# VH-VL binders against Exosome complex component Csl4 (csl4), part 24

Target 1, 189 residues: Exosome complex component Csl4 (csl4), of Saccharolobus solfataricus (q980j9)
Amino acid sequence: MRTQGELTLPGEELAVIEEFMTGDGTYEQNGIVRAAVVGKIFYDMLNRKSNVLGFKKIIFQHLKKAKYVIGIVNSIKEDSALVSIVGIEERGLASPISAYLHISQISNKKINNVTDAIKIGDVIKAKLLSYTFPLALTIKMKDLGVIYARCSRCGYLLIKQDENNLKCQRCGNIEQRKIGSYMVKKGGN
Below, E stands for the ipSAE of ESMFold2; O stands for the ipSAE of OpenDDE; V2 stands for 0.75 times the mean of E and O plus 0.25 times the DockQ between their complexes.

## First folded at step 12 (VH-VL; framework fv_benmelstobart)

Design m5 (from k4 with light chain S28R; at its last look DockQ between E and O 0.83; V2 from the best seeds 0.68)
Fold by OpenDDE, look of step 12:
Structure m5 (fold): chain C 189 residues (1-189), chain A 118 residues (1-118), chain B 107 residues (1-107)
Amino acid sequence: as target 1 above (189 residues)
Amino acid sequence: QITLKESGPTLVKPTQTLTLTCTVSGFSLSTSVVHWIRQPPGKALEWLGVIYWNSDKDYNAAFMSRLTITKDNSKNQVVLTMNNMDPVDTATYYCAHDFDWEYYFDYWGQGTLVTVSS
Amino acid sequence: DIQMTQSPSSLSASVGDRVTITCKASERISNYVAWYQQKPGKAPKLLIYDASNLQTGVPDRFSGSGYGTDFTFTISSLQPEDIATYFCQQYDDLPLTFGQGTKLEIK
């Protein structure tokens, strides 16, 4: 059993079926209750169910009105990335919202690999393409894309070097990203 | 310490407009959310509306046509304006702080009783 | 609008008793429920948020549980200072709505 309120990602184990049954945002596999979505874990002690909290209906309404969202890349597949929306415009969300970013929505230019544009852990500024689940994102616009990233080599903050490249001030590593309104200045913050 | 305090007229005539001011301390309106809630005497609480850090607003649809919420960040004040008051609008009016945009209220003003009577 | 049906409307209990108040939402609202205590002439005080989280500074005799539509507020051992009206509130959707309240008295 995990911690109540803890953030979980899809596929992660929440409980064994003997302890808690499946609830919202969860599925059972081989006797294990796993998260189906990104969110906070909520164990219903009364009904003995594991739940992953999504988002409030209110928040959904705000998403519809939002000019942009802030997300964290939490996983990358061959042609898409899973993104956890953690903010609406300038404000953070208490509970992340799962969304996906297809490779076709990364750039107007053809990219070969999703990892050429974004990496796990990157913070991205994106727009919603749809308001149906699963939520689809786009970062094709010039101001959209990675706004915060850490060096894949040493973990240090990357700074914007040019339109498509970030540079690590610690180790000098240069990485390619679909860069949006990058927030990290030359000072490293 | 977070504090909120409602001020304004305690007596309003029917059809007149109510204007209440919520003065806040301990937090900035530029980064916080403030709600208005009222409670008729001996009755349940009723949510009126909210003003966000970016000055966006949401209103209870029941009051949309006659309710306006504004704020002045520099003055730490949120203002509620409600038109066409009726005796049924007699209530204690509260402004409340929203904890981290969660839509529940961790700090409340003392409330101000507004009586609508001719 | 989401209705919060609170029960009972009033109850009387003795010091030390276990007190239970329930709220039923007209639709599933996950755990987006708060509970407030309101003493006469005072503003409501937040006791529980997210259905089961105790607000900082609140005695641990207060607790909340539930998920979906049925929520419960509990005082494990009623104290004299607990005389008040208690309200549930949902914050899953706008407009925010409250239960009708439960007036708690001590015998």
Scores: ipSAE 0.641, ipTM 0.865, lowest interface PAE 0.7, mean pLDDT 93
Fold by ESMFold2, look of step 12:
Structure m5 (fold): chain C 189 residues (1-189), chain A 118 residues (1-118), chain B 107 residues (1-107)
Amino acid sequence: as target 1 above (189 residues)
Amino acid sequence: QITLKESGPTLVKPTQTLTLTCTVSGFSLSTSVVHWIRQPPGKALEWLGVIYWNSDKDYNAAFMSRLTITKDNSKNQVVLTMNNMDPVDTATYYCAHDFDWEYYFDYWGQGTLVTVSS
Amino acid sequence: DIQMTQSPSSLSASVGDRVTITCKASERISNYVAWYQQKPGKAPKLLIYDASNLQTGVPDRFSGSGYGTDFTFTISSLQPEDIATYFCQQYDDLPLTFGQGTKLEIK
């Protein structure tokens, strides 16, 4: 059993089914209860259920009004990425919210793989397409996309060089992304 | 240290407009969330509304037709205005600090009793 | 609006007793419940948030539990300074709503 109130990512083990059954935001796979979404772990000791807490109903109101959200790319699948929404506009969330980004919503230009445009750990500026589960995102618009990234070779901060290129100031590596309103650009803050 | 203090009139006649000022210290209104809550004598607490860091607001629907919350970040002041006061609005009025946009209250003002009577 | 029905409305207990107060929400609210203590003539003081977490500086004789609709607040060994009214509050949805309170007195 994990720590009550601990943050968990989708797919992480929470319990064996003998100890705790599935509850909100969880699923069972081969006798293991796993997180289905990002969030805080809550073990319901009365009913012996594992839960991953979603977000307050109040947060739907803020999502409906938001012009954009800030997310971190959690994992990448063949045709999509799981994204943890960590902020609504410029305000951070205490509890992240799971969303997904389909390859068709990344760019107006053809891309062959999701990893051609975004990487795990990238911070993205995105727009919600839906307010029903699962939450869907788009980064097709020109101000949407990767806004902060680290070098895949050395982990140092990447700097925007032009519309499509990021450069590592430590090792010189050049990487491409679907770049949005990037936070750190060539020539300063 | 976080503090909040309500100030304004303690006696208001029916139909008049109530204006209360919450003066805050120890935190910035530009990054914080402040609520107004009242407690009629001997009754449960009643949430009135909230003003967010960006000056967005949410009001309790029961009061929204006559309730306005505003703030001045540079003066550290949050202002409650309630029109058309009625004797049933007699209560102690509190402003409260929202812990980190979580909608529970870690710091409260001392409260100010407002009596509405002819 | 989510109603928080608190029971009992009043309670008398002796020093050292275990005291239990309950709140029931009119719909499921996960664990989004806080508990407050309000002494006569004073503003409420936060004791517990997220149903079971003690606020900084709150003695460990105070505890809370619950998930969904049924929430419990407990004082494990009542002390003289615990004379107060206690309230639950939900914060899953607006408007924020409070229980009607439990007046706790020493007998």
Scores: ipSAE 0.629, ipTM 0.841, lowest interface PAE 1.2, mean pLDDT 90
ESMFold2 (binder alone), look of step 12: mean pLDDT 94; pTM 0.956

Design m6 (from k4 with heavy chain D106Q Y107H, light chain N53E; at its last look DockQ between E and O 0.68; V2 from the best seeds 0.66)
Fold by ESMFold2, look of step 12:
Structure m6 (fold): chain C 189 residues (1-189), chain A 118 residues (1-118), chain B 107 residues (1-107)
Amino acid sequence: as target 1 above (189 residues)
Amino acid sequence: QITLKESGPTLVKPTQTLTLTCTVSGFSLSTSVVHWIRQPPGKALEWLGVIYWNSDKDYNAAFMSRLTITKDNSKNQVVLTMNNMDPVDTATYYCAHDFDWEYYFQHWGQGTLVTVSS
Amino acid sequence: DIQMTQSPSSLSASVGDRVTITCKASESISNYVAWYQQKPGKAPKLLIYDASELQTGVPDRFSGSGYGTDFTFTISSLQPEDIATYFCQQYDDLPLTFGQGTKLEIK
């Protein structure tokens, strides 16, 4: 088993089934209890269950009325991305919340691949489409999308060049994104 | 050091409006969450409401028709206003700092006893 | 509203005893329970949060456990300075609600 209160990502091993049964936010695969969502691990010692805590019901009300959320792209699949919501508007969350971004929700323009518009590690500004798990996001709107990114080649900060292009100041690499209200722009010195 | 201090009248007549001021130090109201909580004599604590960093508010439904919470970030003050006071509103009133937007409280004011009586 | 039913209402114990106090929530609140100590005329002092996490600076004789609806607060070896009222608080949903308290006395 792992440390009580430790953060975990979907798919990570929490216990063997002989130690702890599945509980909230977990599933079993081949005798291994795994996290189904991002969150804090909580082992219920009385009932011998592994849980991953999503968030308080109170936070759900803030999500429902939020104009936007801030997320970090955790992983990318064929037609979607897993996103960790790390903030609601200007306020950071102590415990991230799992969400997903379907390719159809990235842009009003046609997109062939998720990686044409976002990359792992990108910080995105998004809006929620759903308030039940799995939480769904959209970045279609003008100011939604990538707001902070690092160069995929060298890891240095990317600077917004125009509506679709970011440029690495270190190596000169140019990358395309679905860009939102980007935090660092050319000419900002 | 984080401190909160409640101030205002200790005696209020029925039907009057209570105004309490919570003066804070050691943190900024522009990034903070502050709650008001009361404790009637010999009874459980009752949560009244909260004001967030951005001045959004949530009120306990039992009090929301007569309760207002406001703040002034530059004065380090959070103000509770409760209309139409009744003897059942006699309680010690606390303001409390919600350090990480967690909804439990490491720092409380000392509390002020408000008695509602003619 | 989520009700927190605390028991016992009053408890008398000797120095060195193990003391156990329980709270039961009217619906599942996961692990979102805090425990406070309150001495007469004083504001509450946070001891435990997230059901089992010890607040910084709190002696390790204090502990908590539980998940869902049933929560337990324990003092492993009662000390004279532990005379106080203890109560739980849920913070899963608004309004925040508190147990009615357990008055702990030394025999």
Scores: ipSAE 0.622, ipTM 0.827, lowest interface PAE 1.2, mean pLDDT 90
Fold by OpenDDE, look of step 12:
Structure m6 (fold): chain C 189 residues (1-189), chain A 118 residues (1-118), chain B 107 residues (1-107)
Amino acid sequence: as target 1 above (189 residues)
Amino acid sequence: QITLKESGPTLVKPTQTLTLTCTVSGFSLSTSVVHWIRQPPGKALEWLGVIYWNSDKDYNAAFMSRLTITKDNSKNQVVLTMNNMDPVDTATYYCAHDFDWEYYFQHWGQGTLVTVSS
Amino acid sequence: DIQMTQSPSSLSASVGDRVTITCKASESISNYVAWYQQKPGKAPKLLIYDASELQTGVPDRFSGSGYGTDFTFTISSLQPEDIATYFCQQYDDLPLTFGQGTKLEIK
C-alpha cells in the first residue's frame, strides 16, 4: 500500500484488492488496484476503497478562467512528468492539484528527453490543455516553462543565462531548461 | 494571530438594507479570501458568499439578487450588503477566513446577531 | 446544490461513550467534507477537514471518515466539554452547504 495523499499516475499500483477495492479513478487488474487517472491517493478506510482524488468542482471554475497555473514537477517518466499545480495565476492553492505534462507538450521543437527540459523540483508556468482527467498541461508557449529551478549540483537557485540555459552563480554549473518567464533575477531572487 | 470581527446594526426593519463590516487582522485581504456565513437561531449554517483576494466574488444563488460583498484592502475591511431584509433573514452573521481556496473555515468572527423586525 | 443530510438531529450520551454522527451528501463529493463543533453563543470550530484530517490542536478523540456520499464523525470517548452542536460541511462545489447539525448532550 502506498502513502495517503501521495501523487499517482495512471497505471500505478495503489493496493491489492484483498486490502482495498476499486474506488474513484481506479481500476482492477489481476488482483491489483491501479490508478486510472492522475491525482492524489485517498484510501477510504471505512469502505476499504482506493481512490484517486482530482480537484474540487469549485476549483474547476477557477481553472477554467485561469490564464496560467503554477506547478511543481514531482516526478519524471520516459515520456511525461507528474506536476502538482500549486497555484492558479498569482495565488497559491492550499491543496495541490495533480496534473501531467507529456513530452509532446514541452516544446514546439522535438526534445529527446523530458529531463532535458524540466527536472524534479522545478517550478513551471503552464496552461491546461483540458479540464478532464487526466489533467494535462502544456508549456509549449514561449512564456511558459520553468520559472524557478535549483542547481542539480549544489542546490543553489539558478539564474537565467540565455533562452535555454540556466546558470548557477554558486558553482558555475549550466543546465538546460525549457525556460518560461523565469523569475529569478541576476544577483537576487 | 488571525482575527475577524463583524460589526454593524443588530436591528434592521423589513425591506431595509443590511450592511455589515468584517474587520480583519493578522492577514491581508489582498492575499486572502473572506466568506460570509449566517445562522438563524437554532438552525443550520448557511453560506452567503465569498470575496477573493483579487476582488472576484461568488454568491449563493439564493441571495445573489440582493447580496453584495465588497472589500477595502487598505482598511482591512470586507462589507456585506443585503437588500430587502425580511424577518426570515434574522440570523447570526459570520465572516470567516479562507487561505488558498480551502473553502473550509479555520478562523471565524465571533458573529453578530441581526434581527429583522418592524 | 449539494445537500448534506446529517443524522441524528440530537444525541444524548454518557461520558466515555463512543459517539457517531453521520452525514450523507446528495452526490459524490470525494473527501471534501469538514466537521465543526459549535458551542452556544460561539462560532463554529473546525475539527476535521478533508473528511478525515484532524485540525491542529484538536484532541485525537475526534475523528472523521468516509468518501463519496457517506461520511462519519466520531468521538471515541465523550468528554463533558464536548457538549455542543456539530455540523458537517461540503466544499466540493458552490454553494457551500452544511448539515442540519447534531445537538449533543451528556446524560
Scores: ipSAE 0.682, ipTM 0.875, lowest interface PAE 0.6, mean pLDDT 93
ESMFold2 (binder alone), look of step 12: mean pLDDT 94; pTM 0.952

## First folded at step 14 (VH-VL; framework fv_benmelstobart)

Design n1 (from m2 with heavy chain N54R S55D; at its last look DockQ between E and O 0.72; V2 from the best seeds 0.67)
Fold by ESMFold2, look of step 17:
Structure n1 (fold): chain C 189 residues (1-189), chain A 118 residues (1-118), chain B 107 residues (1-107)
Amino acid sequence: as target 1 above (189 residues)
Amino acid sequence: QITLKESGPTLVKPTQTLTLTCTVSGFSLSTSVVHWIRQPPGKALEWLGVIYWRDDKDYNAAFMSRLTITKDNSKNQVVLTMNNMDPVDTATYYCAHDFDWEYYFDYWGQGTLVTVSS
Amino acid sequence: DIQMTQSPSSLSASVGDRVTITCKASESISNYVAWYQQKPGKAPKLLIYDASYLQTGVPDRFSGSGYGTDFTFTISSLQPEDIATYFCQQYDDLPLTFGQGTKLEIK
């Protein structure tokens, strides 16, 4: 088993079914109990169940009121991305919340691939589309999208150059994103 | 060091309005969450409500019609106002610091006993 | 509202004894339970959060366990200074609610 209270991502192994059964936020695949959502691991030692804690019911009400959320892109598929919500507006969450971003919700412009607009590890500003699990996000609006990213070539911070382009100050690499209210812009000197 | 201190009247007559002030130190109300909780003599604690860092609030529905929580960040004060007091509202009133928006309380004021009687 | 039912209401034990107190929630609350100690005339003191985590500065003879609806608080070896009322609190949903308490006395 893993460490109690450790963060886990969807798909990660938590236990073998013979030691711990499935519980909240988990599923079984070929005798392995795996995380279904992002969150903190909690093993119920009394009932021998593996759980992943998403968030308190109280936090759901705050999500419903939120103007935006902050997320980190965990993984990318052909037509969607898995996102960890790590903050509600300016306040960080104690435990991340799983959500997904469908390619149709990235931009009003046609895009062919999710990776044309966002990359794994990007920090995004998004809105919730619905309040039914699984949570769905949109970044279509102008202020939504990537707000912090690192260079895919050298890992250095990217700086906003214009509406569609980020530039690496270390190596000069230019990358495109669906850019939101980006934290670091090409500024005056 | 985080501290909270409740102040206000200790005797209130039925139908009057109670106003209690929680004065805080060691943390900023602009980044922190404070709750009001009461304890009737010999009974369980009752959660009254919470005020968040941006002045939004949640109240216990049982009290919300007569309960108001406000704050002044510059004075380090959180204020509880409760209308139409009744003898059943006799209790020790606490303000408490919410640990990092988690809804459990790592620091409490010492409490102030409010007696409601004629 | 989520009701927290605590048992026993009172408990008498000797120094060195293992003491166990339980709380049952009226619906599943995951691990969102805290345990408090309250001595006469004093404010509550946080001992345990998230069902099983010990608050900083709390002696390790105190522990907690549980998930879902059934929660247990334990003092592994009772000390004279542990005379107090102990109670649980759920924080999964509003209103926040508390157990009625267990008054612990030493024989």
Scores: ipSAE 0.666, ipTM 0.850, lowest interface PAE 1.0, mean pLDDT 90
Fold by OpenDDE, look of step 14:
Structure n1 (fold): chain C 189 residues (1-189), chain A 118 residues (1-118), chain B 107 residues (1-107)
Amino acid sequence: as target 1 above (189 residues)
Amino acid sequence: QITLKESGPTLVKPTQTLTLTCTVSGFSLSTSVVHWIRQPPGKALEWLGVIYWRDDKDYNAAFMSRLTITKDNSKNQVVLTMNNMDPVDTATYYCAHDFDWEYYFDYWGQGTLVTVSS
Amino acid sequence: DIQMTQSPSSLSASVGDRVTITCKASESISNYVAWYQQKPGKAPKLLIYDASYLQTGVPDRFSGSGYGTDFTFTISSLQPEDIATYFCQQYDDLPLTFGQGTKLEIK
């Protein structure tokens, strides 16, 4: 048994069926209850079920009419990134919502590596392509993409140098990003 | 320390408009959400509405036609306006704090009893 | 609207007793339930959030459980200061709704 409230990824073990049965966002395989979606683990002690929490219906309603979301890149794989949605337009979320960004949804131009466009820790402005788990994002639009990033070398805030490059004013490092409406002004705060 | 305090008239005549002010401290209205909840004497709590960032609101549909919520971030005040008051609207009115958009209430004002009577 | 059916409406128990209050939602609301304590003439006080998490500063004799539609609030050992009305609240969907309350008295 894992820790209540712990973040889980699809395929991860939550419990054995003898301890907890399958609940929301879970499936059973060979006597093991596994997460079907990304989210927080919630063990229903009354009904003895393992659940992976989604998001509130209220939040869902807001997402449906949202023009954009704000997310933080949590991890990057070969062809996708895991993003935590931390805001709906100008509103912050109490509980981040996990979403994924496929490499095909980064740019209209072919990108060879996800890391050429985004890095872990980057804050991105994105749009939702779906409203069911797993949530899919896109940053293909010109105003979508990285809006906040720190230097991978020294950790200082990056400023926009040109359409595709950010520059560190501290160490001079230049990094490529799919840049959206970048929020950091020169002089960085 | 987070505090909320309701103020306004405690007596309203039928058909008149109620205006209540919630003065907050210990947090900024630009980073927190404030709800209005009422409770008739001896009865259950009833959610009225909420005001978010940038003056976004959600209202209970039961009151939407009569209820308006506004705020002034610089004054740390949220204002509830309810038109066409009726004796059935007699209740203790609360404003409540909701940090990070949780939709449960960790801090409440003490409430103000509003009596609607001729 | 999501209805929260709370039971019992009233309860009398002795000091040291285990007290259980239930709340049933008209539809599944995951774990988005809060429990409040309201003493006479006072505003409600948050005790439990997300169905089972204890609010900071709340005694551990208070607890909550449940998921989906059935939720339980428990006082493991009733104390004299626990005399109050208790409410459940859902925050899965708007409008936010509360249970009818449980008035708890000490024998």
Scores: ipSAE 0.684, ipTM 0.876, lowest interface PAE 0.6, mean pLDDT 93
ESMFold2, look of step 14: ipSAE 0.645; ipTM 0.846
ESMFold2 (binder alone), look of step 14: mean pLDDT 93; pTM 0.951
ESMFold2 (binder alone), look of step 17: mean pLDDT 94; pTM 0.951
OpenDDE, look of step 17: ipSAE 0.640; ipTM 0.863

Design n2 (from m2 with heavy chain N54Y S55D D100S; at its last look DockQ between E and O 0.61; V2 from the best seeds 0.56)
Fold by OpenDDE, look of step 14:
Structure n2 (fold): chain C 189 residues (1-189), chain A 118 residues (1-118), chain B 107 residues (1-107)
Amino acid sequence: as target 1 above (189 residues)
Amino acid sequence: QITLKESGPTLVKPTQTLTLTCTVSGFSLSTSVVHWIRQPPGKALEWLGVIYWYDDKDYNAAFMSRLTITKDNSKNQVVLTMNNMDPVDTATYYCAHDFSWEYYFDYWGQGTLVTVSS
Amino acid sequence: DIQMTQSPSSLSASVGDRVTITCKASESISNYVAWYQQKPGKAPKLLIYDASYLQTGVPDRFSGSGYGTDFTFTISSLQPEDIATYFCQQYDDLPLTFGQGTKLEIK
């Protein structure tokens, strides 16, 4: 059995079915209870169920009304990125919500690599495409995309150079991003 | 240390407006959430509303028409205004701390008993 | 609104006894339940959050369990200082709602 509160990814083992049955956000395969969604593990000791926690209905209501969300890129795969939603518009979330960004939802133009548009650690402004787990994001709109990024070389905040490029004011490194409403000002924060 | 303290009138006449102030310390209203909760004598707790660090609010629908919550970050104060008070509104009023949209309350004021009576 | 039905409304137990309080939500609220202790003339004190996590500084004789609609608060060994009213609270949806409370007395 894993640790309660631990983050789990889809497909990961949570428990054996003899110990815990399937609960929210889980499925059973070959006697093993596995996570169906990304989230925190919660073992219901009363009912002996393994659960993967979603988000509060309160948050859900806000998400449904939200024009955009703020997320942090956590990981990047070949055709997608894992994003932690940390804000709903101007509201910060106490607990981040996991979402994914598919390469097809990055730009209206064909992108060869996800890393050409976003990098791990980037803060992005995105829109939700769905409200079911896993949450799907899009940054295709012009105002959506990277709003904060740090230099991959020296870690300094990048400044918008043009529509697709950010420049490091410290080391001069230029990096490509799908840039949204970029919020870093020259010489600022 | 986080502290909250309610202040205001302890006696209000029916139909009058109640104004309570919650003075906070140990945290900033620009980064935290403050809730108002009341408790009639010998009864259960009732959530009234919340004000967020970005100055948005949510109210209990039961009180939305009468209730207003505001804050002044520079004064570390949250103000609750409730119109058209009735004896049924007699209760101990609390303000409570919510660090970051948790919606449970780790710190409470001591509360102030407000009696509505003619 | 989500209703929190707390039981029992009152109970009396002896020092050292195991005490159990239950709270039932009108709908599934995941693990978004908190438990509070309120002593006479005092504000509530947070004991448990997220159904089963003990608040910092709270004695480990207090515990919580449950998920979905059924939740349990437990005092493993009742102490004299535990005389209070206990409340459950849901924070899955607005408005936030509380149980009716359980008044705990010592025999």
Scores: ipSAE 0.619, ipTM 0.859, lowest interface PAE 0.7, mean pLDDT 93
Fold by ESMFold2, look of step 14:
Structure n2 (fold): chain C 189 residues (1-189), chain A 118 residues (1-118), chain B 107 residues (1-107)
Amino acid sequence: as target 1 above (189 residues)
Amino acid sequence: QITLKESGPTLVKPTQTLTLTCTVSGFSLSTSVVHWIRQPPGKALEWLGVIYWYDDKDYNAAFMSRLTITKDNSKNQVVLTMNNMDPVDTATYYCAHDFSWEYYFDYWGQGTLVTVSS
Amino acid sequence: DIQMTQSPSSLSASVGDRVTITCKASESISNYVAWYQQKPGKAPKLLIYDASYLQTGVPDRFSGSGYGTDFTFTISSLQPEDIATYFCQQYDDLPLTFGQGTKLEIK
């Protein structure tokens, strides 16, 4: 088993079924219990179940009122990205919430690959498409999209250069993103 | 250094409006969440409501027809107003800090006993 | 509303005893339970959050466990200063609700 309270991502192994059975936020695959959602691991030692904590019912009401959420891109698939919602507007969440960003919701312009517009580790500003689980996101609107990113070459902060381009302040690499209200631009911040 | 302190009248008459002020220090109301909770003598705690940093509120439905929570960030004050007081509303009233937005209370005011009688 | 039913309502124990208090939620609340200590005339003091995590500055003789609907609070070796009322609180959904408390006495 892993460490109690550790953050886990969907698909990660939590236990073998002989140690712990499936519980909340988990599923079994070929004798392995895996996380189904992003969250903190909680092993129920009395019932021998693996759980991944979701969000409190209270937090759902705040999602319904939110104009935007802040997320981190955790993984990218052929036509989508898994995103960890880490904030509702200006307030951080202690327990991240899993969400899904489909390629059709990234830009009004046609794109061929999710990685043409966002990358793993990017911080994005997004809007919820629904208030029911599973949560779906969009970044189509002008102010939505990548707001903070690191250089894929050297890992240093990227600075917004223009509408579609970010530039690495260390190595000069230029990268494209679907850029939202970016936090750092060449004129300051 | 987080502190909260309740102040206001300790005796009100039935039908009157109670106004309590929670004065806070060591944190900003523009980034924090404050709740009001009361405890009738010898009974369980009752959650009354919460005011968020963005000035939205949630109230316990049992009290929401009589209850208003407001704040002034510049004065570091959260104000509880409860209309139409009744002797059953006699309780110690607390304000409490929920800085992490987790809905449990790491810092409490000392509380103020409010007695409702004629 | 989520009801928290606490047992026992009172108990007496000797210094050094292991003390166990339980709370049962009327529906599953994951691990969203806190435990408080309240001495007469004082505000509650947070001891345990998220069912099993010890608040900073709280002695390690206090512990909690449980998930779902059944939660346990334990004092491993009772001390004279532990005389108080103890109660649980759920924070999965509004309204926030509290157990009625357990009055702990030294016999």
Scores: ipSAE 0.476, ipTM 0.751, lowest interface PAE 1.8, mean pLDDT 88
ESMFold2 (binder alone), look of step 14: mean pLDDT 94; pTM 0.950

